VHH binders against O-glycoside alpha-1,2-mannosyltransferase homolog 6 (omh6). Designs and how they scored, part 3

Target 1, 298 residues: O-glycoside alpha-1,2-mannosyltransferase homolog 6 (omh6), of Schizosaccharomyces pombe (q9p4x2)
Amino acid sequence: MYFLILFSSNAELGEVLRTMRSVEDRFNKRFHYPWTFYGMDEFTEYFMSTTSTIASGHCEYGTKGITYTNHLQFILTISYLVHWDLSQVKPLVENNRLYQQRADALAQENLSYVYSPLFHSFQDWVVRSLLYHPQLEYDYVWRIEPGLKLVCEEKKDIFSTFKDSDIVFTNHVCERKHSGIYAMEEAIEEYKILNTQGDFSNIWVYSNNYTYCKYWPFNEILSLKQIRHNQTYTNLINYLLGSGGTYYHRWTESDILSAAFGVLRARANHMESVGFFLNDDVHYCPETIPYTGRCACL

## First folded at step 3 (VHH)

Design s28 (from d7 with T52Y; framework vhh_enristomig)
Fold by ESMFold2-Fast, scan of step 3:
Structure s28 (fold): chain B 298 residues (1-298), chain A 123 residues (1-123)
Amino acid sequence: as target 1 above (298 residues)
Amino acid sequence: EVQLLESGGGEVQPGGSLRLSCAASGFTFSHYYISWYRQAPGKQREWVSTIYSGGNTNYAESVKGRFTISRDNAKNTLYLQMSSLRAEDTAVYYCAADTPYFGELSYRSYDYWGQGTLVTVKP
């Protein structure tokens, strides 16, 4: 099963609709893949009716571990197979001198959101949702960020093209290491000493003493079936989540997933035929256009 | 365009009370998580309290039972009712429109901050 997934909120509806129109026009109207919308708050009837009108496939909505197609049909999902309980994590950040001390240190390194328990819980929740969502028949998910526009017509089935990949990426982000990243590297080295699973030769897409590169999460395909059923991935990710590093080291979802993919030598492929813009932040135009005249690139 | 404007700060004696307000404009206030942060002299900024779009609240342990966060969606205004104030509560208080939906390295950083309002607890 193949899904288009979008993390969003009621406040982003306008941006969501613009992104959906682009994706539907350039790709999905040919294939009718379902959309899944995930948010921290319950989606309004207006959000659900307007998004379902644009979609050529089925729409599902998920909030706080509950997945539904309308307000009267829910499956509570967060209680299933979860090692990291958000309720148990919340006390770690309150009246916790270590949390505040770490936040102060990270603020000195010019990191954003270091004092935000909501930012930290969002990162934790995204990783949990990708690993432990109750709809275990998901094989692949294409994560799409609100604001993304596809700018070239894509006539081939991208999911079928990359069916044996663990990750299909469109970009890498590279930045200077902060103290939280050194902490993750130490945690993974400790994990290697305690465990004899898999190939732990690389932690990142690229790194040296000062710089690291990771997968850009805002336009990518993940093999959920392979991640969820691969004990080596789940053990490493659970170890990282269990350390509290999302809270104490400001680890993000892409830090955690990219480290796991790098350490375990994931089968990674570039989605090179897909032209896109994400506002003014990222622009990518394919080197060769498969269908001339159907590309609004540049 | 997006603006947060704090008010209500001032000088107060230990054990006193003060009510801070944050007026928001330029976005759909009712859909956002809104937080209070503070920065004491010579210290880094720390989180104080958050109110969710649905009305649920969280507090830092140091202020729990003494501070009450609330919102008025019709007026696009956030409040912080502070009681039993201590010298350690002396800080510039900031209102922030927090977004739990913000992903890493996103161009959609909705972390909007106000200019702050000074609270001084003097014995």
Scores: ipSAE 0.012, ipTM 0.373, lowest interface PAE 8.0, mean pLDDT 76

Design s29 (from d7 with N56R; framework vhh_enristomig)
Fold by ESMFold2-Fast, scan of step 3:
Structure s29 (fold): chain B 298 residues (1-298), chain A 123 residues (1-123)
Amino acid sequence: as target 1 above (298 residues)
Amino acid sequence: EVQLLESGGGEVQPGGSLRLSCAASGFTFSHYYISWYRQAPGKQREWVSTITSGGRTNYAESVKGRFTISRDNAKNTLYLQMSSLRAEDTAVYYCAADTPYFGELSYRSYDYWGQGTLVTVKP
């Protein structure tokens, strides 16, 4: 089972609707895959009404709160909350000397999100939601960022095309290594010593001593069955999350997932036919189709 | 709808003082960490100062001892008191709420940045 997922909020409704219209027009109107919207806060009736009107498949809405309707849903919700505890954010950011010390050091490295507990919580919440949210009963998720626009007509079922992949990516982000990245390299090396020796060369595709590259998280397909039901992936990702590195080293969702996929030699494939824009920062125009009047590339 | 509106910028002589304000709306201001950033012409945006929900403050090394960040939760307003201003402090100053994204990874951050206020230190 396959679905489209947006991590979003009520404030982003306008961007969500524009993204949905693009994805529906270019792809999903043919396949009617469900949309799932996940927010750190509850969605309004207006958000749910307007998004469900655009969607060609059904829509589901999830939050970090308790949303059970029966005993089974209650058990699944409690399981999710065990892995996501909002009260842990407050001790880490308000009372923790190490968090503040590392914030100061990383701020001197000019990192924009260093003093953002909400950003760190969001990164942690996204990864934990992918692993444990009780409403995620699907095999694959297509992660789409609000603001994304598809620019080519896609007639084939992308999910079916890549169903044997662990990750299907559209881009990489490459940046200079900072102290937090060196900390992740150390954490992974410690994990390898305690477990099977992984291939370090696959961590952060194209990485070297000066830079690292990771999978760009704003347009990708992830195998939830591999992340959730493969103990090797689950154990490594939980080890990284349990270190508090999202808070102490400012690891993002893509840092954590890219590290796990690299160490464990994930089956990674490129969505070559999916053309897209995300603001002025990312533009990809595919060359896989020699004749097409259906791509509007700038 | 989260909105941030900076004000108080202007032209000042070296060694002078200036107070910037950031008016916030659309969220529970008292619960958030809020920061000042600046961008000088031809340079990347840099962090200047942060104040936590509890009132604790931190500063970039270049402004320590000269700038003071503060907040007024009753007025939903953030302040930056600048003193001993230098030519190198010339920049557009931005207010940023503690959001899921700040700039480099996500485009959502545009909803949570103010429009900026220009500070020019002229001889």
Scores: ipSAE 0.013, ipTM 0.368, lowest interface PAE 8.0, mean pLDDT 74

Design s3 (from d7 with L105F; framework vhh_enristomig)
Fold by ESMFold2-Fast, scan of step 3:
Structure s3 (fold): chain B 298 residues (1-298), chain A 123 residues (1-123)
Amino acid sequence: as target 1 above (298 residues)
Amino acid sequence: EVQLLESGGGEVQPGGSLRLSCAASGFTFSHYYISWYRQAPGKQREWVSTITSGGNTNYAESVKGRFTISRDNAKNTLYLQMSSLRAEDTAVYYCAADTPYFGEFSYRSYDYWGQGTLVTVKP
């Protein structure tokens, strides 16, 4: 089973509708894959009715429902009406002073959203939802960011083209230099040391050195069967989440997932034919597109 | 043009109350998550409270039970009702508007801040 997934809020409805129209026009009108929308707050009837009108496939809507205290513990809330409570977030409860001290240092390093526990809580929630949300039982999901536009018609079934991939990415970024990403390198090395007798059996591609690269999360396909049912991936991702690095080091969804895929030598493939932009500039336009149809790259 | 303008700060004795306001313009206020932050001179900026577009609220543990955040979407205004004020609540209070998720490399990856309003709790 294959799904388009979007983590969003009612505040982003305008961007969501524009993104959906682009994805439907360029790809999904041909294949009718369902959309899944997840938010920290319940979606309004207006959000649900307007998105369902645009989608060529079925739409599903979900909210927060899972809280994890560390990689060895988790709590699934019975009441989805209970708001996400930032005062209960383990790293903020354990060491709020460290959180605030790190904020000033990372702001000096030009990192965005350093003061926003809401933003960091959202990043943590997205990763935990991908691993554990009880309503998210798919083999693969195409992660779509509000504001994304596809610029080339895609005639092939991308999901079927990349069968058995762990991640299919459209771009990546490297040379990220801030203390938070150096903390990620340290966390990975600590995990390797602690797991010399464990199930860590894959040879790391880059001679056991972190590359400071990450796969861009705004337009990618993830194998949920791999990250949910492969204990090696699940263990490392939980270790990273349990460190509180999302809060103390401001690790994002892409930092955590890319670190796991890189360390464990994931089967990574590039969606070279998928042209897109996320802002006013074109982020990626395929150089040769003989079979993809019309593009609007300029 | 985005503007956030805080008001309502002043001097108050310990145990007193103040109501802060944040008037917003230049964006669709009702669509945004809006937060209060504070910073005392020589201290780090700290988050105080957030209210979502749907009206759900979150509070820092240090202010929980004493402060109440609310919004009036018709007036594009955010409020912070502060009660049982303590000397440690002395700070410049900032209003901030953001969305919980933007791409790290998107031109929309920024938040909006006001200029602040000073609250002094001490005789």
Scores: ipSAE 0.344, ipTM 0.690, lowest interface PAE 3.8, mean pLDDT 76

Design s30 (from d7 with N58Y; framework vhh_enristomig)
Fold by ESMFold2-Fast, scan of step 3:
Structure s30 (fold): chain B 298 residues (1-298), chain A 123 residues (1-123)
Amino acid sequence: as target 1 above (298 residues)
Amino acid sequence: EVQLLESGGGEVQPGGSLRLSCAASGFTFSHYYISWYRQAPGKQREWVSTITSGGNTYYAESVKGRFTISRDNAKNTLYLQMSSLRAEDTAVYYCAADTPYFGELSYRSYDYWGQGTLVTVKP
């Protein structure tokens, strides 16, 4: 089974609707894949009704029990989905002085502002949600960030391009290493001492002393089938999550998953035909696709 | 246009109380996570408290049991009721409207900040 997935909120509804419109118009109106929305809070009736109206497939929302969507269609939600709450980070919040020291240190490196413990809890929650939805037996998810706009028409089923051995289908982005990334490299060395599983000779898609490259999480297809059934992946990712690095070192979902995929030499493919923009931050225009007149690139 | 306006700051004796307000306009207030932050002289801005769109509340350990965050969606207003104030609570207090998805790009695109209100707890 194949799902389009957004981690989102009621506050992001406007961006969600714009993103859904472009994905539906460019791709999903042909295939009718379901949408799944996961949030830290319950979605409003307004959110559910408006998103269901745009979707060509059915919609599911991260709630407990049975959800009514798309004109009284029943969608059974899995009640054991990881529920985000502050209790998971309460011990880290109680060490607020350490958190402030880390925030101050990261600011000295001209990194983006270190937000509240809620930011860091959300990163942890996203990773756990992708790995541990109980009895959720779908093979692949297409993770799409609110604010993403598809700019090329995609006529083929992109999920069919994904080979059985592929674990991630996305682009990667490179950025300057910061103290948090050095901390992750140290955590992986500690994990390596305690465990022999995995290939620890290269923990990133590419890295050197100054830069590292990670899989871009805001437009990617993940093989949940391969990740969830491989204890090498789940053990390493759990170790990283258990360290509190999302809180202390500002690790994001992309940092954690990319490090694990790099250590495990995950097979990855580029989304060569999927053109997109994300709020003027990232642009990709397909280079190998013949001119179609259906790409709004450049 | 999005605007956040804090008010209610002032001078207070140790052990005293103040109620801060943040009036919001230009966005659908009820759908946002709304937070209080503070910045003491010579320090970085620190998180104080958050109330979610669903009404769940979270507090920094230093203010738990002393501060209460609340919201009035009909008035588009956020409150911080402060009690048992200490000299260490002296700071400029800011309100901010955020989404729960705090990924580096999305957080920066959606956050809104007020201009602050000064709270001084006399020694």
Scores: ipSAE 0.057, ipTM 0.480, lowest interface PAE 6.7, mean pLDDT 72

Design s31 (from d7 with T50Y; framework vhh_enristomig)
Fold by ESMFold2-Fast, scan of step 3:
Structure s31 (fold): chain B 298 residues (1-298), chain A 123 residues (1-123)
Amino acid sequence: as target 1 above (298 residues)
Amino acid sequence: EVQLLESGGGEVQPGGSLRLSCAASGFTFSHYYISWYRQAPGKQREWVSYITSGGNTNYAESVKGRFTISRDNAKNTLYLQMSSLRAEDTAVYYCAADTPYFGELSYRSYDYWGQGTLVTVKP
């Protein structure tokens, strides 16, 4: 059971359709895997009818159907049912001196969106959706970002090729470490000390004192079975989410998942044959055109 | 051309009220999530209020109970009704269209920021 997922909105329909055409033409028209679209607000009839027309497989549509309720403090208690609602962020960020102090420090480090509760809640929501969303019944998901365009023909069923991998990625990205990343490294070190029963590895795809590299989340395949049914992954990701680090440290989806996968020795495989653009800003071409003839990177 | 244009700022006495407007053009306003931000002199920009395409709202603690965000999709306009204004509310107020569905690499400086409108609360 395999499917393609986009976290999207009605406003992104044009980019969603362009992405779907690319993915269908290069890969999915051969395999007919279903698409799932998740948004904060409900999708319009127009969104649903136009996307369903392009898809060679079934389409499913979901909104914030994940509900998190906590009679204690929001940041310290985790539930298997998570509701992304900006109102639940309110006690964490409003009149919160720690949040403001850390946001101010991160702004001085030239980071974007440090004062955006919407950005922080979206990161939290995506990770929780991957762990807990009731409609994500499938064993494997291909996370595809609106604006993505596949530029190489893929004749093989990529899901079957990488069946035993916990993650399969097309790229990784490297950034200068900010104070929030050092905070994540400290949190994970504390987690390891408290959880001596475990086989732990180093964080990140690659790192040194100033730079870290993480899996690029906008074109990757995840084993939902490994993430959801492996208590070790679930416990670490919940520990990180429960710290409020998406808010206090500007942790992103890629930060949290890459750290968990690295620390717990996820079986990673590289989608070396998959070339792509994202909004014409990001480009990966696996080979020069004359070698394969299956890619249109220029 | 896509544009957000703020208006309604001015000078007001403590305890007074102002209504800010943000006029949107060049895109389908009703489909976007829109926020108010403010920047006080010598301070970093901070979030004030948020409204989704579906009408759900949220507020920073410092303005809750005093400010009300609303939208008129027929007029492509966002509003911020400010009451019980305090000296600390003095700032340039900005309208911004948020794209919460994009991850970190898709977020750049907001493509759809307004130019701001100044609110001065003089004691």
Scores: ipSAE 0.013, ipTM 0.409, lowest interface PAE 7.8, mean pLDDT 75

Design s33 (from d7 with E61K; framework vhh_enristomig)
Fold by ESMFold2-Fast, scan of step 3:
Structure s33 (fold): chain B 298 residues (1-298), chain A 123 residues (1-123)
Amino acid sequence: as target 1 above (298 residues)
Amino acid sequence: EVQLLESGGGEVQPGGSLRLSCAASGFTFSHYYISWYRQAPGKQREWVSTITSGGNTNYAKSVKGRFTISRDNAKNTLYLQMSSLRAEDTAVYYCAADTPYFGELSYRSYDYWGQGTLVTVKP
């Protein structure tokens, strides 16, 4: 089973509607896959009525998070997601100087949102609660970011391009390593030592001493069935996030999942046939692809 | 254009109170999560408080129980009511529009910052 997911807020309704119109026109009107909208605050009636009018499949709206500690769906309060108390991250009595010290260091590296518990709690919530929880009936999810515009008509079912062994289908992005990325590499090396694993040198799609490449999260399909039912993934993710890395090292969902997939040698495919723009500054146009529909790709 | 303008800072004695304001323009204020940050002399910025579009509030451990964040969507204004002020609260206070859903892409980095307002708690 397959669905489209969009993380959003009432503030983004305009971008959401434009994204939905392009996705419906270029792809989903042929397949009628359901949309799920997740936000920290409850969606307004206006948001729900407007989006459901555009969708060719059914729409679901959630401020209810799915916790990885339970098989039941729970409402994740805004206080829990936004007001993540650092003392709750570390059950031992430690002062918040560690968070401030690391945030200060990361700020010197020109990273956004290094002081934002709101940003950090979202990364944690997606990886531990939404994507991994086994309650979800869906086998695959297509994560689509507000502002994304599909620019080529896609006549084939994109979900059908997955091989049984594939875990992710997306594009790659490469960035300069910051101190938090070195910390993740160290944490993973420690994890391998503690769990008596053999030699493994690469955790990224590509990396050297200064650069790393990871899976781009804003137009990606994930195999939820491979993530949810893999105890090795679960153990690694819990180890990484249990140390507070989203808060102390500003790890993103993309960083965490890309590293985990690399450690476990999970299979990934490039989303070559899907042309898109994300606003005016990010675009991907397919090379000559047989059977690709009409394109407005410039 | 987007603009955030902080006001209400000043000098106050320990144990005193101040109310900071942040006037917003150029965007749909009611739909944004808005935060207060502060920067003490010689230090980097630290998060103080956030209020969501739905009105839910969150506070840094150091200010919880002493500070109250609120918003007036009709006036496009954010407030920070500060009580029981301490010398450690001395800082320039910044208003920022913030979102939980941003990655490292520039398109959602409408992370708007104000120019700041100085709060000095003098013994």
Scores: ipSAE 0.013, ipTM 0.432, lowest interface PAE 8.0, mean pLDDT 73

Design s34 (from d7 with S35A; framework vhh_enristomig)
Fold by ESMFold2-Fast, scan of step 3:
Structure s34 (fold): chain B 298 residues (1-298), chain A 123 residues (1-123)
Amino acid sequence: as target 1 above (298 residues)
Amino acid sequence: EVQLLESGGGEVQPGGSLRLSCAASGFTFSHYYIAWYRQAPGKQREWVSTITSGGNTNYAESVKGRFTISRDNAKNTLYLQMSSLRAEDTAVYYCAADTPYFGELSYRSYDYWGQGTLVTVKP
């Protein structure tokens, strides 16, 4: 019912292998959960053979080009994904005056990826594929980013800490609020008014006039079953994706999912015992003595 | 392994010109958005210019009309032609490549940044 997922490319193989070795050594060699690799392009035989050699569980490989015709309950979303072509999207957004004006404004705010149709389409694709892909038979997914290293020995099954009532189990990150985030706040308030929802829950873990905190996507466990079966949640996600906000406001999967979780007052837990490094820039070490005694945080 | 290597920096007089280069390896260069950033002493890193895979360009307001970004996909190289240089253009200039496969990068991998090249505008 559980699997590990990693988004990557052939160019990132070295980083992928380092991350896999860390996760296998610290955790997965005990539990043998499968790995799923998703990329925008086909993985090479070399990528597949080397990753399969390191994994203690089986490995699955996929691209956004997979045909999604098997699950009738999701045919509208599935058909949209099948007919979405990056080569068709690029000319539309690159020749769009509003897109260029918004990209210029966000670039002036020092925001990355504002001119990248590939980045914008990836955000949209990830949210749709993770939540609605008909070949995902698992109820829970643990998303792991290339460059991540687990620094604590995990003897207990981390998935057993994730309760059936939880939708997400992760860390949070706080960022400077940019104009795209103000646009998302407006879109969600508009959605509430149009739908007479009557729930004024916070759209992020914490937000003020200058900063907002959201669930960090590079080390997170998601309940696919709870998310897929919540019609109110699904309607909100489709509204946000349908607005073009990933393109016009550079919304990310973390922005979208955190906002939706907040609107619905969804249950969330923190990965308090799971220590990690993401390259040399991001470090989290558990604060309690029992955890720190099993962690290499130095 | 993704690598970016900047060159072409140096000392120049106000009103002068410099051409920066960024040599890329370890990825399909033609598919990526590539950008120039700069960091002046004691200040935050700021965006300067970008060029898309299709060749469309965009510039920070402070450099519009003075800087020109371009790419040579056959040579896997990014360029920044700087003209009418001012004292405020003094900074370390960085090349950055954005990957579409990382779902969210509120933090950027250092593997996708170059080591930088220093530009000093002195009278």
Scores: ipSAE 0.012, ipTM 0.379, lowest interface PAE 9.0, mean pLDDT 73

Design s36 (from d7 with T50R; framework vhh_enristomig)
Fold by ESMFold2-Fast, scan of step 3:
Structure s36 (fold): chain B 298 residues (1-298), chain A 123 residues (1-123)
Amino acid sequence: as target 1 above (298 residues)
Amino acid sequence: EVQLLESGGGEVQPGGSLRLSCAASGFTFSHYYISWYRQAPGKQREWVSRITSGGNTNYAESVKGRFTISRDNAKNTLYLQMSSLRAEDTAVYYCAADTPYFGELSYRSYDYWGQGTLVTVKP
């Protein structure tokens, strides 16, 4: 089963509606895939009614809260709650002085959001939701960021280019390594001592001493069935989340998932034919534009 | 370290021309796709132009026909020739390097953009 997913809030409704209209017009009006909206807080009736009006498929809404209707969902809910509470308690109980000290160091590296517990909690929550949210019962999800616009006519089913062996289908992004990334590399070396499975010599899509490349999370297809049902993936991801690195090292969802996929040699494909803009300032233009249909790629 | 250093900006009258340069070091320049971006005061950064390792060029619609991107692999230098400049071209201009293996990257993905070079189009 295939699903379009957005992590969003009531405050982002305007961006969500613009993104949905673009995705529906360029792709989903032909395929009628359902939309799922996940928020840290409950969605308003206005949010739900306006989004469902635009969607050509059905819409589902979930939150950080817990719900279940069967034993599997109950188990996932308990796991979600335990893992979530542990991550929230760490910055408050273990050492606020250490958190502040590390945040100060990262701020000196010009890294944004280093003092934002809300940003850190959001990164942690997105990863845990992808692994454990009880309402997320789909084989594949297409994660779309609010503000994204498709700029090419997508006549073919994008999910059809995703093979059963693939775990992630997206574009790559490269950034300068900050001290938190060296900390993640060290955490993975520690994990390696206790576990022998994986390619621990090359964690990232590409890296050197100064730069690392990772999977771009704002327009990506993920195989949730492979991630959720493989203890090798869930054990490593839980190890990273359990370290509190989203708080102490400002790790993002992309950092955590990319490192896990790299270490475990996940099959990945580059999203070559899908053109997009994000908030009108991030652009990707496919080289095969004439063969994919009409594009407004600039 | 990968280093990109922009130069050539200045003040110019509407309809005037400027040539921007970007000096690259710390990587094999000839193998990389390289782009120009700009950021106007109070605005988000926007993509302007790209040149591939093979020399193929692309332009934002707003600059097409007025700007020309080029590269000199022997000098590890990227150029942007700007003509018929308009008030809306006023911005800090940045260059960014992208490996051909990964395609084009967003400006939000870079921790390093160089210092930029300011272009001011005055009446």
Scores: ipSAE 0.000, ipTM 0.116, lowest interface PAE 14.9, mean pLDDT 75

Design s37 (from d7 with F27S T28I; framework vhh_enristomig)
Fold by ESMFold2-Fast, scan of step 3:
Structure s37 (fold): chain B 298 residues (1-298), chain A 123 residues (1-123)
Amino acid sequence: as target 1 above (298 residues)
Amino acid sequence: EVQLLESGGGEVQPGGSLRLSCAASGSIFSHYYISWYRQAPGKQREWVSTITSGGNTNYAESVKGRFTISRDNAKNTLYLQMSSLRAEDTAVYYCAADTPYFGELSYRSYDYWGQGTLVTVKP
């Protein structure tokens, strides 16, 4: 089974609805794949009602290892699973003194969100949800960011096109290497001493002394089977998460997952036919002749 | 989209208590995650506490057991109840609303900050 996944909050409902309308119009109204919405906190009845009205398929809502379709189901479920919820989600900050020292250093590098434990906990929570959410039963998820707009009509089932891929990506992004990225490279070198599986010579899609490039997480398909049921993936990702680097080094979901995919030489395929805009910031329009007549890029 | 205004600061003796308030206007307050931060003279801003839209709370180790964060969504107000105050708690206290779901790329900042309220703990 296949589904569309959004990590979001009640505050982002407007962007979620705009993204859903685009995805439904360009693709999902033909296939009726379910939507799953994951928040660090419970979704309101208003969020659930408005999203389910737009969706052509089933909608599920999840938080902290709990999946529900209505508010009563959520309340009944948490009465039994609260302890698992806390064990599955890392605390916002474990060592405030270290966190403050690291945040101060990263702030000098002009890096955003360095003082935001909510930002850091969200990054940690997304990765843990992909690895450990007990009720994710699907082989593939299409990770879609609120604010994304599909600009090309997709008449074929995109999930069927990429069988046996570990990751299907629409873009990679290149950023300045900050101190936290050097810390991740050091953590992976330490992991390498203890473990020899993987190619540790080039962690990123591309890197040099100043720049690193990683898979862009906001429009991608992931094989949950490969991420969860391959011990090599889970061991490396769990090692990185266990370091607290999302808090102490400002690592993001894309930093952690892209590094793991790089080390393990994931089977990666580019989603060339899927044109998109993310707000006004990132744009991709297919150049290949078979796709140009199906896109509204301007 | 949301405007924040802190109040309740003042001077207090060590071991005393204060309650800070953060009043919100604009968009729906209940949908935001709200945090308290503080900045002592000559130091950088540090996180103090967060409360989620669903009411879950977390605290910095330095204030855990002494401070309590709470919210009243009907009044669009956040509170920080401070007890057993120490000289090192002297700082300007800020409330902030944010939406951390945009990842690491600067697509849009939804961080909303108040102007701050001064807390001075003196013998």
Scores: ipSAE 0.068, ipTM 0.492, lowest interface PAE 5.9, mean pLDDT 78

